# Ledger of designs, part 19: VH-VL binders against Vacuolar sorting protein 39 (VPS39)

Target 1, 267 residues: Vacuolar sorting protein 39 (VPS39), of Arabidopsis thaliana (Mouse-ear cress) (q8l5y0r16to282)
Amino acid sequence: PARIDAVESYGSKLFAGCYDGSLRIYSPPESSASDPSELHQETYVLEKTVAGFSKKPIVAMEVLASRELLLSLSESIAFHGLPNLETVAVITKAKGANAYSWDDRRGFLCFSRQKRVCVFKHDGGGGFVEVRDYGVPDTVKSISWCGENICLGIKKEYVILNTANGTLSEVFPSGRVAPPLVISLPSGELILGKENIGVFVDQNGKLLQTERICWSEAPTSIVIQNPYAIALLPRRVEVRLLRSPYPLIQTIVLQNIRRLVKSNNAV
Short names: E, the ipSAE of ESMFold2; O, the ipSAE of OpenDDE; V2, 0.75 times the mean of E and O plus 0.25 times the DockQ between their complexes.

## First folded at step 7 (VH-VL)

Design a33 (from b2 with heavy chain G33Y, light chain L94Y; framework fv_benmelstobart; at its last look DockQ between E and O 0.01; V2 from the best seeds 0.00; counts 0 for: pae O 13.0 > 2, placed apart)
Fold by OpenDDE, look of step 8:
Structure a33 (fold): chain C 267 residues (1-267), chain A 122 residues (1-122), chain B 107 residues (1-107)
Amino acid sequence: as target 1 above (267 residues)
Amino acid sequence: QITLKESGPTLVKPTQTLTLTCTVSGFSLSSYYVHWIRQPPGKALEWLGVIWSGGSTYYNAAFMSRLTITKDNSKNQVVLTMNNMDPVDTATYYCARDYYEWSGSDYYFDYWGQGTLVTVSS
Amino acid sequence: DIQMTQSPSSLSASVGDRVTITCKASQDISNYVAWYQQKPGKAPKLLIYDASNLETGVPDRFSGSGYGTDFTFTISSLQPEDIATYFCQQYDNYPLTFGQGTKLEIK
């Protein structure tokens, strides 16, 4: 079996993007009448394999439920209709892209390709229109919409890209322990990771709160499921209340976990 | 030896549907992308669309409303269907294989069919 | 759509001459350019990819250069068998587009 590099949830199904460019679809077992209050380990069953879904490894996927689209990041960024997975659009300019961010409310896609940041807009149909591209001084490591602006992780710094004028403003260093981590909040605010700390900033990179969310370790990813922030740590999942003082709610010790995915009020 | 060969009618009447078949050998359609490109006589090449190894398709927006590409991996065939043909659609139609490299994906064409001239005329 | 403006449209040169064809993209397309040779009645043949990489089996008298918007295709020493029309192609964004072509003849 091929290495799974990306995972996403669609309904009750799980999509697994593989290193060999295949997409594997898993379904839950039929006898999943379990108490939702209990943590259960269920063995999903492979339902379908779509070979040659991409030429290159699928490194990321995102279900855009409001548009019934699946976004895939591989050799480029592609959009596929759900549930049939027909290709609706391909952003070939995103060839070699290493990061992207989707603004579901506005229908905007931004992605980074080396020292380039590109913005595309969904036309409401099956197409995307290039809006603008920007040059940045260094290779982008992370990218996220923050309002109308774009937050970038460049090297080990966070910067805000003003989409109106293309100017960059420095926010603060991301630290040395982990790569930049940018988490978009529904409010338009961002949580920027610095070591084991999450810092709240607005769309202009201004610090919003004096209090910060502190994890036991530097998280590799964070999923927001209001009112909780769920962080993937090296050896555990940590659940904290996304409200000051951001207390620890639960720690789940899990082995060999690489991805967190939201699914129907579950993670 | 890698080969692609276009086949189908060479004469189509206006408003009729063109159906061309690209038969490939030397490689598997389950592993490669196949594109359709046409070239009016004495003019530049025009990209029509692509079918990926997994069966997904993407079309030139200019033709999306009347173009369909399908394939049968077991038969090593890719089929182009274009509706409502017009004399302006007179061209040599090519199927071409997308260059494939595991380390990268590029949308240029390393192997082409010989092309088939399709004339649209009443 | 990305336009590839190719020049000249036609060119006549002598055997042994250095031949240069240019292609200008309507926007920055990095190095995502391919060059093809098309002989009369034949399908295009890939010569150059990624602006400057020579396809396997292609003579080294063929070369390409460029990055961004301006690209150049060169034949260092024109040979009789090089009579053909040459095309540039971008693959930075869909739709894939080609230059108008350069018809090359030998004097």
Scores: ipSAE 0.000, ipTM 0.480, lowest interface PAE 13.0, mean pLDDT 89
Fold by ESMFold2, look of step 8:
Structure a33 (fold): chain C 267 residues (1-267), chain A 122 residues (1-122), chain B 107 residues (1-107)
Amino acid sequence: as target 1 above (267 residues)
Amino acid sequence: QITLKESGPTLVKPTQTLTLTCTVSGFSLSSYYVHWIRQPPGKALEWLGVIWSGGSTYYNAAFMSRLTITKDNSKNQVVLTMNNMDPVDTATYYCARDYYEWSGSDYYFDYWGQGTLVTVSS
Amino acid sequence: DIQMTQSPSSLSASVGDRVTITCKASQDISNYVAWYQQKPGKAPKLLIYDASNLETGVPDRFSGSGYGTDFTFTISSLQPEDIATYFCQQYDNYPLTFGQGTKLEIK
């Protein structure tokens, strides 16, 4: 019944951000880890609903485990303490942001709004400090950190924003069917989407290798959980090993997004 | 050596189903897109559709209701199936390889088959 | 659908002449234009991609230019072997579409 727009995991629990602005928390049955034959491993139960978690739909969430924070994107970007979900900070300048990327190692947040890219830094406490604001030539469709710089998908192109001086370096055109999709690897290298193909580039946008990761359809999002890449496709989820030739490990057909939340371990 | 070759019937009756096979060599279907394009006699080329390296297909809306493209990577074959053929579907049918360069654009064709003329008549 | 309007539809020229063919797109397609040469009974051969880049092995007498909606294809000095039909193709969006072609003949 409730439309879910964002999912994250925290410990054994799943957080689901809903269209009505509520946050739903799911947990496995109490004895699910002791005997797989006794429990359906895909059956999570609703533990509680936090009504009014945000005023607008929660469109993205991320657990920042190293800092015990939950990042949420709705009307703006907000940070919540874990496990109690108290609001610690709201980035007022991020009102209307359409995309963000978090660099956990440095505690840096970047986000895009209209034709701007903004960078904030976690100050080591519960607060965030604006570092810089950059103008870009068009609306950003995908954003991710690449080292200390930021890769952007703008229009039908990929560019790298140098955070030190604000200059843009061209990488190459994106696909014609699918919008740009920038995915950062833990190594700091990137996967750039070109229809159903993922192209590997280094932190400077130079081709890293000739081998490509090939999905069945164009992904709408990809999550990296070494040694796996997990792609959300229009009608399914594909899990592939992040080693050439990137074999398909698992396919999960999407009948209903709510059923898939019950069927999948979160990432 | 990169080659594509179309094969199948050259004469089809109205309402019948056309099946054409594109046999490729010198490249992998798991890595490249293959398109079907036709040219009616004396007319411009018409793009029919594409099958991506991952198996997803995209069709020209004008043909979508009766067009299917499939492939078998292990046999190096891409198959066009077109239902309910009509005399206006008389054309030379080509398969073509989509070009990819890490710094370039895609959706233009660096290698074409020689084409096969399919005539639709009673 | 993006319409590619090509002109002229036919052209006669002498060996050594400069030949110019144009394509106009019904909307902005940046530089996503390819040009092909097609001899009778043969498959098209790619000459130019991204409006102005020569495909490997194509003679320097062929060139292309343009951005947005107006594109030009030029043969700087016509050779006897250049007798063919030439056409443009856009690849900015689906469906991929082609110009009607220009038949080039020697006077």
Scores: ipSAE 0.203, ipTM 0.656, lowest interface PAE 5.7, mean pLDDT 84
Fold by ESMFold2-Fast, scan of step 7:
Structure a33 (fold): chain C 267 residues (1-267), chain A 122 residues (1-122), chain B 107 residues (1-107)
Amino acid sequence: as target 1 above (267 residues)
Amino acid sequence: QITLKESGPTLVKPTQTLTLTCTVSGFSLSSYYVHWIRQPPGKALEWLGVIWSGGSTYYNAAFMSRLTITKDNSKNQVVLTMNNMDPVDTATYYCARDYYEWSGSDYYFDYWGQGTLVTVSS
Amino acid sequence: DIQMTQSPSSLSASVGDRVTITCKASQDISNYVAWYQQKPGKAPKLLIYDASNLETGVPDRFSGSGYGTDFTFTISSLQPEDIATYFCQQYDNYPLTFGQGTKLEIK
């Protein structure tokens, strides 16, 4: 009955962001007892429903474990304290934001809204302050921090936005069928999607290597869970090892999947 | 060295199915896209469709109802199948490799097969 | 579908002449156009890609320019071996489409 649009893990628990705006919290079974004559793995159970967590569908969530915060994207971007989920901040300027990226080391948030890219900084006191606001030529479809700069998938191009002066540098075309995908690696280097291929570039958009990740079909979403790259394809999920030659580890046949979300838990 | 070569029947009767095979060498089908393009005598080139490195296919809507492209990476072969052939389908059929470079655009063709003329007549 | 309209359909020129062929897209295709040379009985050969980039091994008398909807292909000093039909191709979107071709003859 509940339509789940976003999933994120926090410790042993799962958070599910729902179309009705509720946040549902699932816990693993309390007992892990196994019997020699019967080995059953009990499924996660609903522990709590936070009704009214958001007035709009929750389309993305990310646990910021080092800061004990939950980031959510719904009508705007909101931060809730963990583990109690008290509201810490709501970025009102992010109303209508369609994509975001979090830089955990610097505490910087960037998001796109219409034809604008906005940067906020976590002030350490629990609040967020606006740093910069940049104009871009078209709607941003994918966004990620790349060192001190921001890589954007705009229309049919990848560009690097220089945060010091606001200039855009073209990287390469994003393809014709698949939407652009910008994925950040812990090093600040990027994986850029082009049709069924993932291309590795440095923080300035320069090719790092000639080897590519080759997905079976064009992904609509890619998440990195070291040591794996996980891609949502039209008919399945592919799990690949994030090491040359990027072999296929697992294929998961799924139905009614909308979005993949990275886990940030460091427990 | 990179090569593509088309093979198959040169004469097809109306209503029959055409099957053409493109055999490649010097590159892997798991890393490159292969397209089929045809050219009626004295006329312009017509794009028929593509098979991606991962196996996905995209077809020109004009041919989609009767066109299938498949491949076998281990045999280095791409196969075009087209149903319900008509005299107007008389053309030289080419397979071509999609050029890909991270810094540039793809979907233009750096290597072409020699082409095979398929005549559709009774 | 994106229509590519070439002009002229045919032309005759003398050795050493500057030859220009144009191609117009029915909608904005940025710089996603390639130019091919096709000699009688042969497969097309790539000359230009991304509107202005010369393919490796192609003589530098061939050049391309343009952005958006209007594209030009030029032979700066025509040689006898340039007798061929020339085609433009857009690759902004599927289906990929070609111009009608320009038949070049030497006087």
Scores: ipSAE 0.006, ipTM 0.472, lowest interface PAE 11.8, mean pLDDT 84
ESMFold2 (binder alone), look of step 8: mean pLDDT 91; pTM 0.931

Design c1 (from zi12 with heavy chain S59K Y100S Y102E; framework fv_zilovertamab)
Fold by ESMFold2-Fast, scan of step 7:
Structure c1 (fold): chain C 267 residues (1-267), chain A 126 residues (1-126), chain B 107 residues (1-107)
Amino acid sequence: as target 1 above (267 residues)
Amino acid sequence: QVQLQESGPGLVKPSQTLSLTCTVSGYSFTDYWIHWVRQAPGQGLEWMGSIDPSDSYTKYNQKFKDRLTISKDTSKNQVVLTMTNMDPVDTATYYCARDSTESYDWGSGLYYFDYWGHGTLVTVSS
Amino acid sequence: DIVMTQTPLSLPVTPGEPASISCRASQSISSYLAWYQQKPGQAPRLLIYDASNRATGIPPRFSGSGYGTDFTLTINNIESEDAAYYFCQQYDSYPYTFGEGTKVEIK
C-alpha cells in the first residue's frame, strides 16, 4: 500500500501522486458484465507505476489538457508531456514552493515560496521563462489567478497582488479557525472563504454582491462543480447550488476522521 | 513536559469579579486552543469557553457569555478567565485544558482535551 | 444542547472483573466522543477519543466502542488503581457537554 497525496483525472484514467515520489495510473472499472446477477467490486485497477517520477512526495497535480501537459508540485514544479510523461520542463526556482496557480489562457504560472510570489510564462519552445518575482509579508497558504491579478490567502488576510506594479491591496481578514480559501470562477471572479461564509469578489477584491454562501460550519476546502459548490466541513460535506439563495442540496455525514487527498481538475 | 497551571483567588464575595490565570509551558503557546471547564463540588464537568491564543478568537458557552471573558497574554504564556457578578452557585474547581487539535492546523475543529491543569477551587461566599 | 446520559452512576466491581459504562447522546454525535478518568482531588485524564481510539499512555485494558447515540467504555481485568469517576464528552457541537459521571468502586 502506497500513501497517495494527490489525485487528478486524465481522460477516463486516474493519476495518483504518492509520498514515495511515484506516479500511479489507474484504469476505470470494467463495467461490462453480460450477466447482471454477477457481483463485482467496482474499483479502479492499477495500470502502471512510474517509479522515480519525482524524488520527493508529489503533493499536487493538474492536467493541462489544452497543452497536453501534466503539472506536478513536488520538490519543485515540473511539467511532463501527455500521454507519455516525458519531462518537458522543471522550474528550478520553484524548489520549496508550497502553492501554485495556472492561467491556461495566457500560459502563466504563479507560485509561492519563502514569502515570494514568482510568475513564469510558457514560451513557444516548450520551456518556461521568469516574468516577475514579488515580495510578500508572510507565507502564502492559498493562491489563484484572478484576471491579470493574483489573489493570495496569507495567515490573517486576503490580498490582491497587482502584477503590473507589485502592490498589495487588502481584501478582508481570513481568520485562523479555517484555512484561507481562494476559489477562482471561469469569469475571473473569486469566492473567498471567511468563517462559515463564501464571499464573492471581483479581480480587484471588490464585493460583487451582498448575498453569500452560508455553510453550516467553516469549510476546510471548497470545490466548484457548476452548478454546485461542494464544501468539506469538520464533520460533513455540504453540497449547495451556486444560485442565490445558495440552498443546501445534500449533506454527507463523515463517520470517521480519514486522511483526505485533494483532487484538482483542469475545468 | 506539557504543563498547565491555574492560579487566582480561592475566595470571592458575591457580586465580585473572578480573575483566573492559566500559565502553560512545555509547548508553543500559540499552537493550541485553551479551554476553561469547571466542576461544582461533587458534580460533573461543565464547559465554559475557549480561546485561540494565536489571534484571541473565542468561543463561549452561551450560559456564561454575558459574564465571561477569556483573554490571553502571549508574552507570559497565559490565558485569563474573567467572570463578573459571581454567585454562590459559581463555587467550583476551575480547570484550564488544552485542545487536542493544534490551532495553526487549519481545518481542525475544537475537539477533546489532551492535557489539563490541576484545577483551582474558587469558593463564592460572604 | 446535546444531553449525555451515563449508566450506571455507580459501579462496584471486584479486581479482575470487566466493567462496562454506557453513555447515550440525545442526538447522533457520530463518533465524536471522548472518555475521561478522574480520581478524587485530581484533574480529568483523557482515556479514549473518537469513540474507540486509546490516548497515548493508556493501558490496553481500556477500550471504547459505539457510534451515533450509544457508546460504551470497557475496562477489562480491572485493577485497584482504576477506582475513579469516568466521564463521557461529546464534541460534535457547541456547547460541549459531559455525562454525569460513573463512579467505579473497587471492592
Scores: ipSAE 0.000, ipTM 0.416, lowest interface PAE 13.1, mean pLDDT 83

Design c10 (from zi12 with heavy chain S59K Y100R Y102E G107D S108Y L110I; framework fv_zilovertamab)
Fold by ESMFold2-Fast, scan of step 7:
Structure c10 (fold): chain C 267 residues (1-267), chain A 126 residues (1-126), chain B 107 residues (1-107)
Amino acid sequence: as target 1 above (267 residues)
Amino acid sequence: QVQLQESGPGLVKPSQTLSLTCTVSGYSFTDYWIHWVRQAPGQGLEWMGSIDPSDSYTKYNQKFKDRLTISKDTSKNQVVLTMTNMDPVDTATYYCARDRTESYDWDYGIYYFDYWGHGTLVTVSS
Amino acid sequence: DIVMTQTPLSLPVTPGEPASISCRASQSISSYLAWYQQKPGQAPRLLIYDASNRATGIPPRFSGSGYGTDFTLTINNIESEDAAYYFCQQYDSYPYTFGEGTKVEIK
């Protein structure tokens, strides 16, 4: 089998983005697993391999179910129609992009490349149009939409980028032991990583509450799978409930997991 | 006009290193991947590996990974194939090939060879 | 690795006749298949990509068909200049692999 770098759910199926640039599609066993007393460990089966889906490793994917599109980050950012995976658009200006964020409500894409942040919008005609291109002082490590603004985790610092005028507003310094993490919540509010804590802020970077999510160690990635926050720590994954006081629900000891991906219509 | 041109030695001794150069012209060098494909006399085509000239990212046929290196020189619009420990079974015509028909409007799901160099015969013998 | 099998390996034809070459993949490759023509002493030339699309400059007498594991290259009203080797190539997965080739000979 090929090395898998990205996983995403599409209906009952799993999409796996591979290091060799192929997209692999897995289907669940044909029989239902709805019997509560029967723990049949049936494996997802490879239904199809789409070779040449990308010429470089597929490092991130996201199913945009309301738009019937698959977004992929590889050499650049590409959009494929679902369910047939025909190419709809390739954002050539995103060649070498290292992070992105999608605003499904507005149809806006932002991504970072080198020391630039670029914004594109999905036009009503099936293409993407560049809206604006912003200079930033350092390489962006994490990025997320926050309302009409963009929150950036840059070198040891969180800032809010005002998209109307390009102004950067300081939020607070990030920690020293892990890269900055900007995590979007369904409410449009954010969780920002600092050392071993997650800090809740609004779309303007203002603190929302004094209570924090306290991880056992500084996480390198966090995914939200409501009602859970799932964090990758150096030798384990911690699953916490997204409700005060954010109790630890589960710990999974790991040998070789590099990153986490969110899942819709999981298992 | 799109043109790819291979150059290098026509004769290599067993255990020595082969170095072949592919020089391209007539299009933007960094817009298309370059592949190396060989063909032994009277035999079929065999894919060896490829490079993205915009950033030197490479893919190799695992059969050759321990012996094969593909690199680029953007100042000369050249891709270089280097293969160590040559053996008489490596005697073949070596081609470089471009893998896309369009520039700037890439379909990342499609990989095929639209233009080929003329090929250069490499004989491995004592 | 995906194995590509071509039949026939040798195909003698007279001008004006149709010629068909088959290519079978050892596993499904969807439509990720190309056909190349190679004349003696020359580099291969792209004829067909994505199983059925003619490359730029290729005469309409060349056509491709197929999906999954079985593919066909058809040359209608074959001409004397069509004497050449023909190769199929899959690009569904790395490593890319080619068929052994079919030699089309004009009588």
Scores: ipSAE 0.000, ipTM 0.401, lowest interface PAE 17.2, mean pLDDT 83

Design c11 (from zi12 with heavy chain S59K Y102E D105E G109D; framework fv_zilovertamab)
Fold by ESMFold2-Fast, scan of step 7:
Structure c11 (fold): chain C 267 residues (1-267), chain A 126 residues (1-126), chain B 107 residues (1-107)
Amino acid sequence: as target 1 above (267 residues)
Amino acid sequence: QVQLQESGPGLVKPSQTLSLTCTVSGYSFTDYWIHWVRQAPGQGLEWMGSIDPSDSYTKYNQKFKDRLTISKDTSKNQVVLTMTNMDPVDTATYYCARDYTESYEWGSDLYYFDYWGHGTLVTVSS
Amino acid sequence: DIVMTQTPLSLPVTPGEPASISCRASQSISSYLAWYQQKPGQAPRLLIYDASNRATGIPPRFSGSGYGTDFTLTINNIESEDAAYYFCQQYDSYPYTFGEGTKVEIK
């Protein structure tokens, strides 16, 4: 069986990024489900395998629907045109990047590599140009745009990187049990993980509210699909409504799941 | 020293409105949430609700459905619990308690109760 | 709501013996569990927070353990002054809930 490390939806299709570097494209079943849970219980059919998509494992993917582009993180960060998957751009400076964030409104990409955070911008001609390069004190575990600034989860702390002057301002410690998680909301505000809690902060790292999301265990991954917050906990997924008091809506018991994948296409 | 002290009437008639005050001292009033917890005679502890004194944001246990209001008076370092339509089953000792929450810039935000008031017994009887 | 179940509800012990009280949550609460001691006529007093951290001024004979759904409060070499009710409390999610309480009685 193929080891799948990344999943993303594109229209009715499912894209799977594999450990062997291939991209697999699945088509939906003949019957249409009345809800998303039923749709995912049906068997998808393998339509196409792009064997030479990447030389290394595909560890993350994101469909940029408004731009008809697929962003992938593997050896480096690459952009492929949709639906044909022709190579549009490869960000060679992102070789060895471990985390990234895309700002669709401005067309800005940021990524972390070897204690550096780099910013690129999509030009009008389909290429990408380097804008800025910042030094950071340690390896970045999680990264997200927050307005014009960048929020970083680094080893033990959350910090805001001011892109105009390169200064770092402390937000709070990331906790003991789980890795730092930085989750962007459509508003430009953030949810930051701390132990089993999701904390709401604004784009400058200031606390928005004292109320927080309380997960049953420390999550290793959190995905926002408005109006839901979905967290990967040990051996289960917990779905909560993204509205105070953030009630538990559903628990899905799981075997052999490694990571949650955010879909940009609600279906 | 950190102190919390409840005050209010010890006797309330059925259908009357209860008003209890929690007065705090020994710390910055707006830095910690205040909770109300009650205990009926011979029974366990029941969380009622809480307030953030910095902005009056409140959380309530939904079982009290439109009966419970928690407010604050920053000039007096006081939190006030108001509960309408009192019933004999509401007879209990009422406690205010401080949660151990710190500014996110200086420490961790934990929800256990590090300090409690002495409690005030409220009897609901005709 | 998360239901907290304590066992036993009554625990007679002889001075110098160890005492153990169990607390079970109906769903995982990570380590967001506190233990309180309540003596007759007094307010509850914080003993343990985050499942295993001893509060300021609490003697080392009190210890807590557990994670997820199963938690234990242990009192080693119990003293006569430890006769009291003991309550566990989860602070993982709304609404906050407490166990029924365990009455520790000195024989």
Scores: ipSAE 0.000, ipTM 0.377, lowest interface PAE 20.0, mean pLDDT 83

Design c12 (from zi12 with heavy chain S59R Y100S S108Y G109E L110Y; framework fv_zilovertamab)
Fold by ESMFold2-Fast, scan of step 7:
Structure c12 (fold): chain C 267 residues (1-267), chain A 126 residues (1-126), chain B 107 residues (1-107)
Amino acid sequence: as target 1 above (267 residues)
Amino acid sequence: QVQLQESGPGLVKPSQTLSLTCTVSGYSFTDYWIHWVRQAPGQGLEWMGSIDPSDSYTRYNQKFKDRLTISKDTSKNQVVLTMTNMDPVDTATYYCARDSTYSYDWGYEYYYFDYWGHGTLVTVSS
Amino acid sequence: DIVMTQTPLSLPVTPGEPASISCRASQSISSYLAWYQQKPGQAPRLLIYDASNRATGIPPRFSGSGYGTDFTLTINNIESEDAAYYFCQQYDSYPYTFGEGTKVEIK
């Protein structure tokens, strides 16, 4: 079986990005649902394999439903039209990009590559055009849009990049135990990781509240599935309610999990 | 111990094609990008192009557009530079150099050149 | 293309004295600058990366400084074996570009 590194929902279907560069499309089981034993047998069925989708592992993907596009991060960042998966654009400058963030309202893409942060805009008709290119002092490990600014998690600190003038403002130092994590909330606010703590900040990096999410160990990834915050810890997944006091709802011990993936909720 | 070694002809006639080979050892060949840099006698260094040996993706300096090709042979741990229509102005010492960035580290393609080959002098003359 | 300008092009120095070489970029390159040493008949050798970090095995008498467009390589207490060409290189954007080189000569 193929190793799956990225999963995303598109309507009722699941898209799986594989280590071999293929994209696999799964359909839900037929909604018969009258047999209780069938509840234990329900699973997604492989509908199609797109073998030539990418040359390198597909490490992230996101359905941009309002634009009928699939964004994928692999060798570069690519956009494919939905539902047919025709190639719309490949961002050549994103070769070797390690992280990205999409601003759906403005149609802006930012990504980090080496010690650069690049911004592209969806032009509506012809694809994507470069807007800005910023130098940053160190490798970016995590990145997210925060309003008109970009929050960066670099090796030892969090900074806000002002996109109008290119200035960097320090937020606070990241911890030593785990990589920096920048997580955007639907409100445009951020959760920043530090050791085993999730800290809430606004679009300018200012502290929103004194209360924090306290994980049992330092997470390596966090996914928001309202109303839950789901964190990948060294040997478990922790599910917490995203409301003070952020109680632990569930712990899942998973043998071979390496990444949490965001999925589009049924809307 | 990381080592890079260039080899190829010392003399090329005008209008002919140059082929240079860079052989690497002491590390996993597909893990690091390889660049080609040349230096004309008594002049400075000039970057020519690069290749990711894990998938053969290449980048070229536009000055060499349409006559430069960089390829690889993974079975021999070699990167090959091919340049067509050589001119006396192309007389230079040609170096291969390793990019300091790990090819599977999605963040760093353009760090710096941490190891260089010894260089090979190519004279273009009739 | 980013143009890198080195000054001076030739620098005679007496052993034990400090030597300084300047490198100026035509536009900001943040700290994406490396310095290389090239002795006669040898390949370039990495000295400094990210403007100020010394490469492995490089003696502490070599140091780098600068940010944006202006950079300096300093060789404190210069030794006769430091006679060589020195080149700066930007890696902010393709194509990579180098300075003209500075020849350090022991007088």
Scores: ipSAE 0.000, ipTM 0.397, lowest interface PAE 16.0, mean pLDDT 83

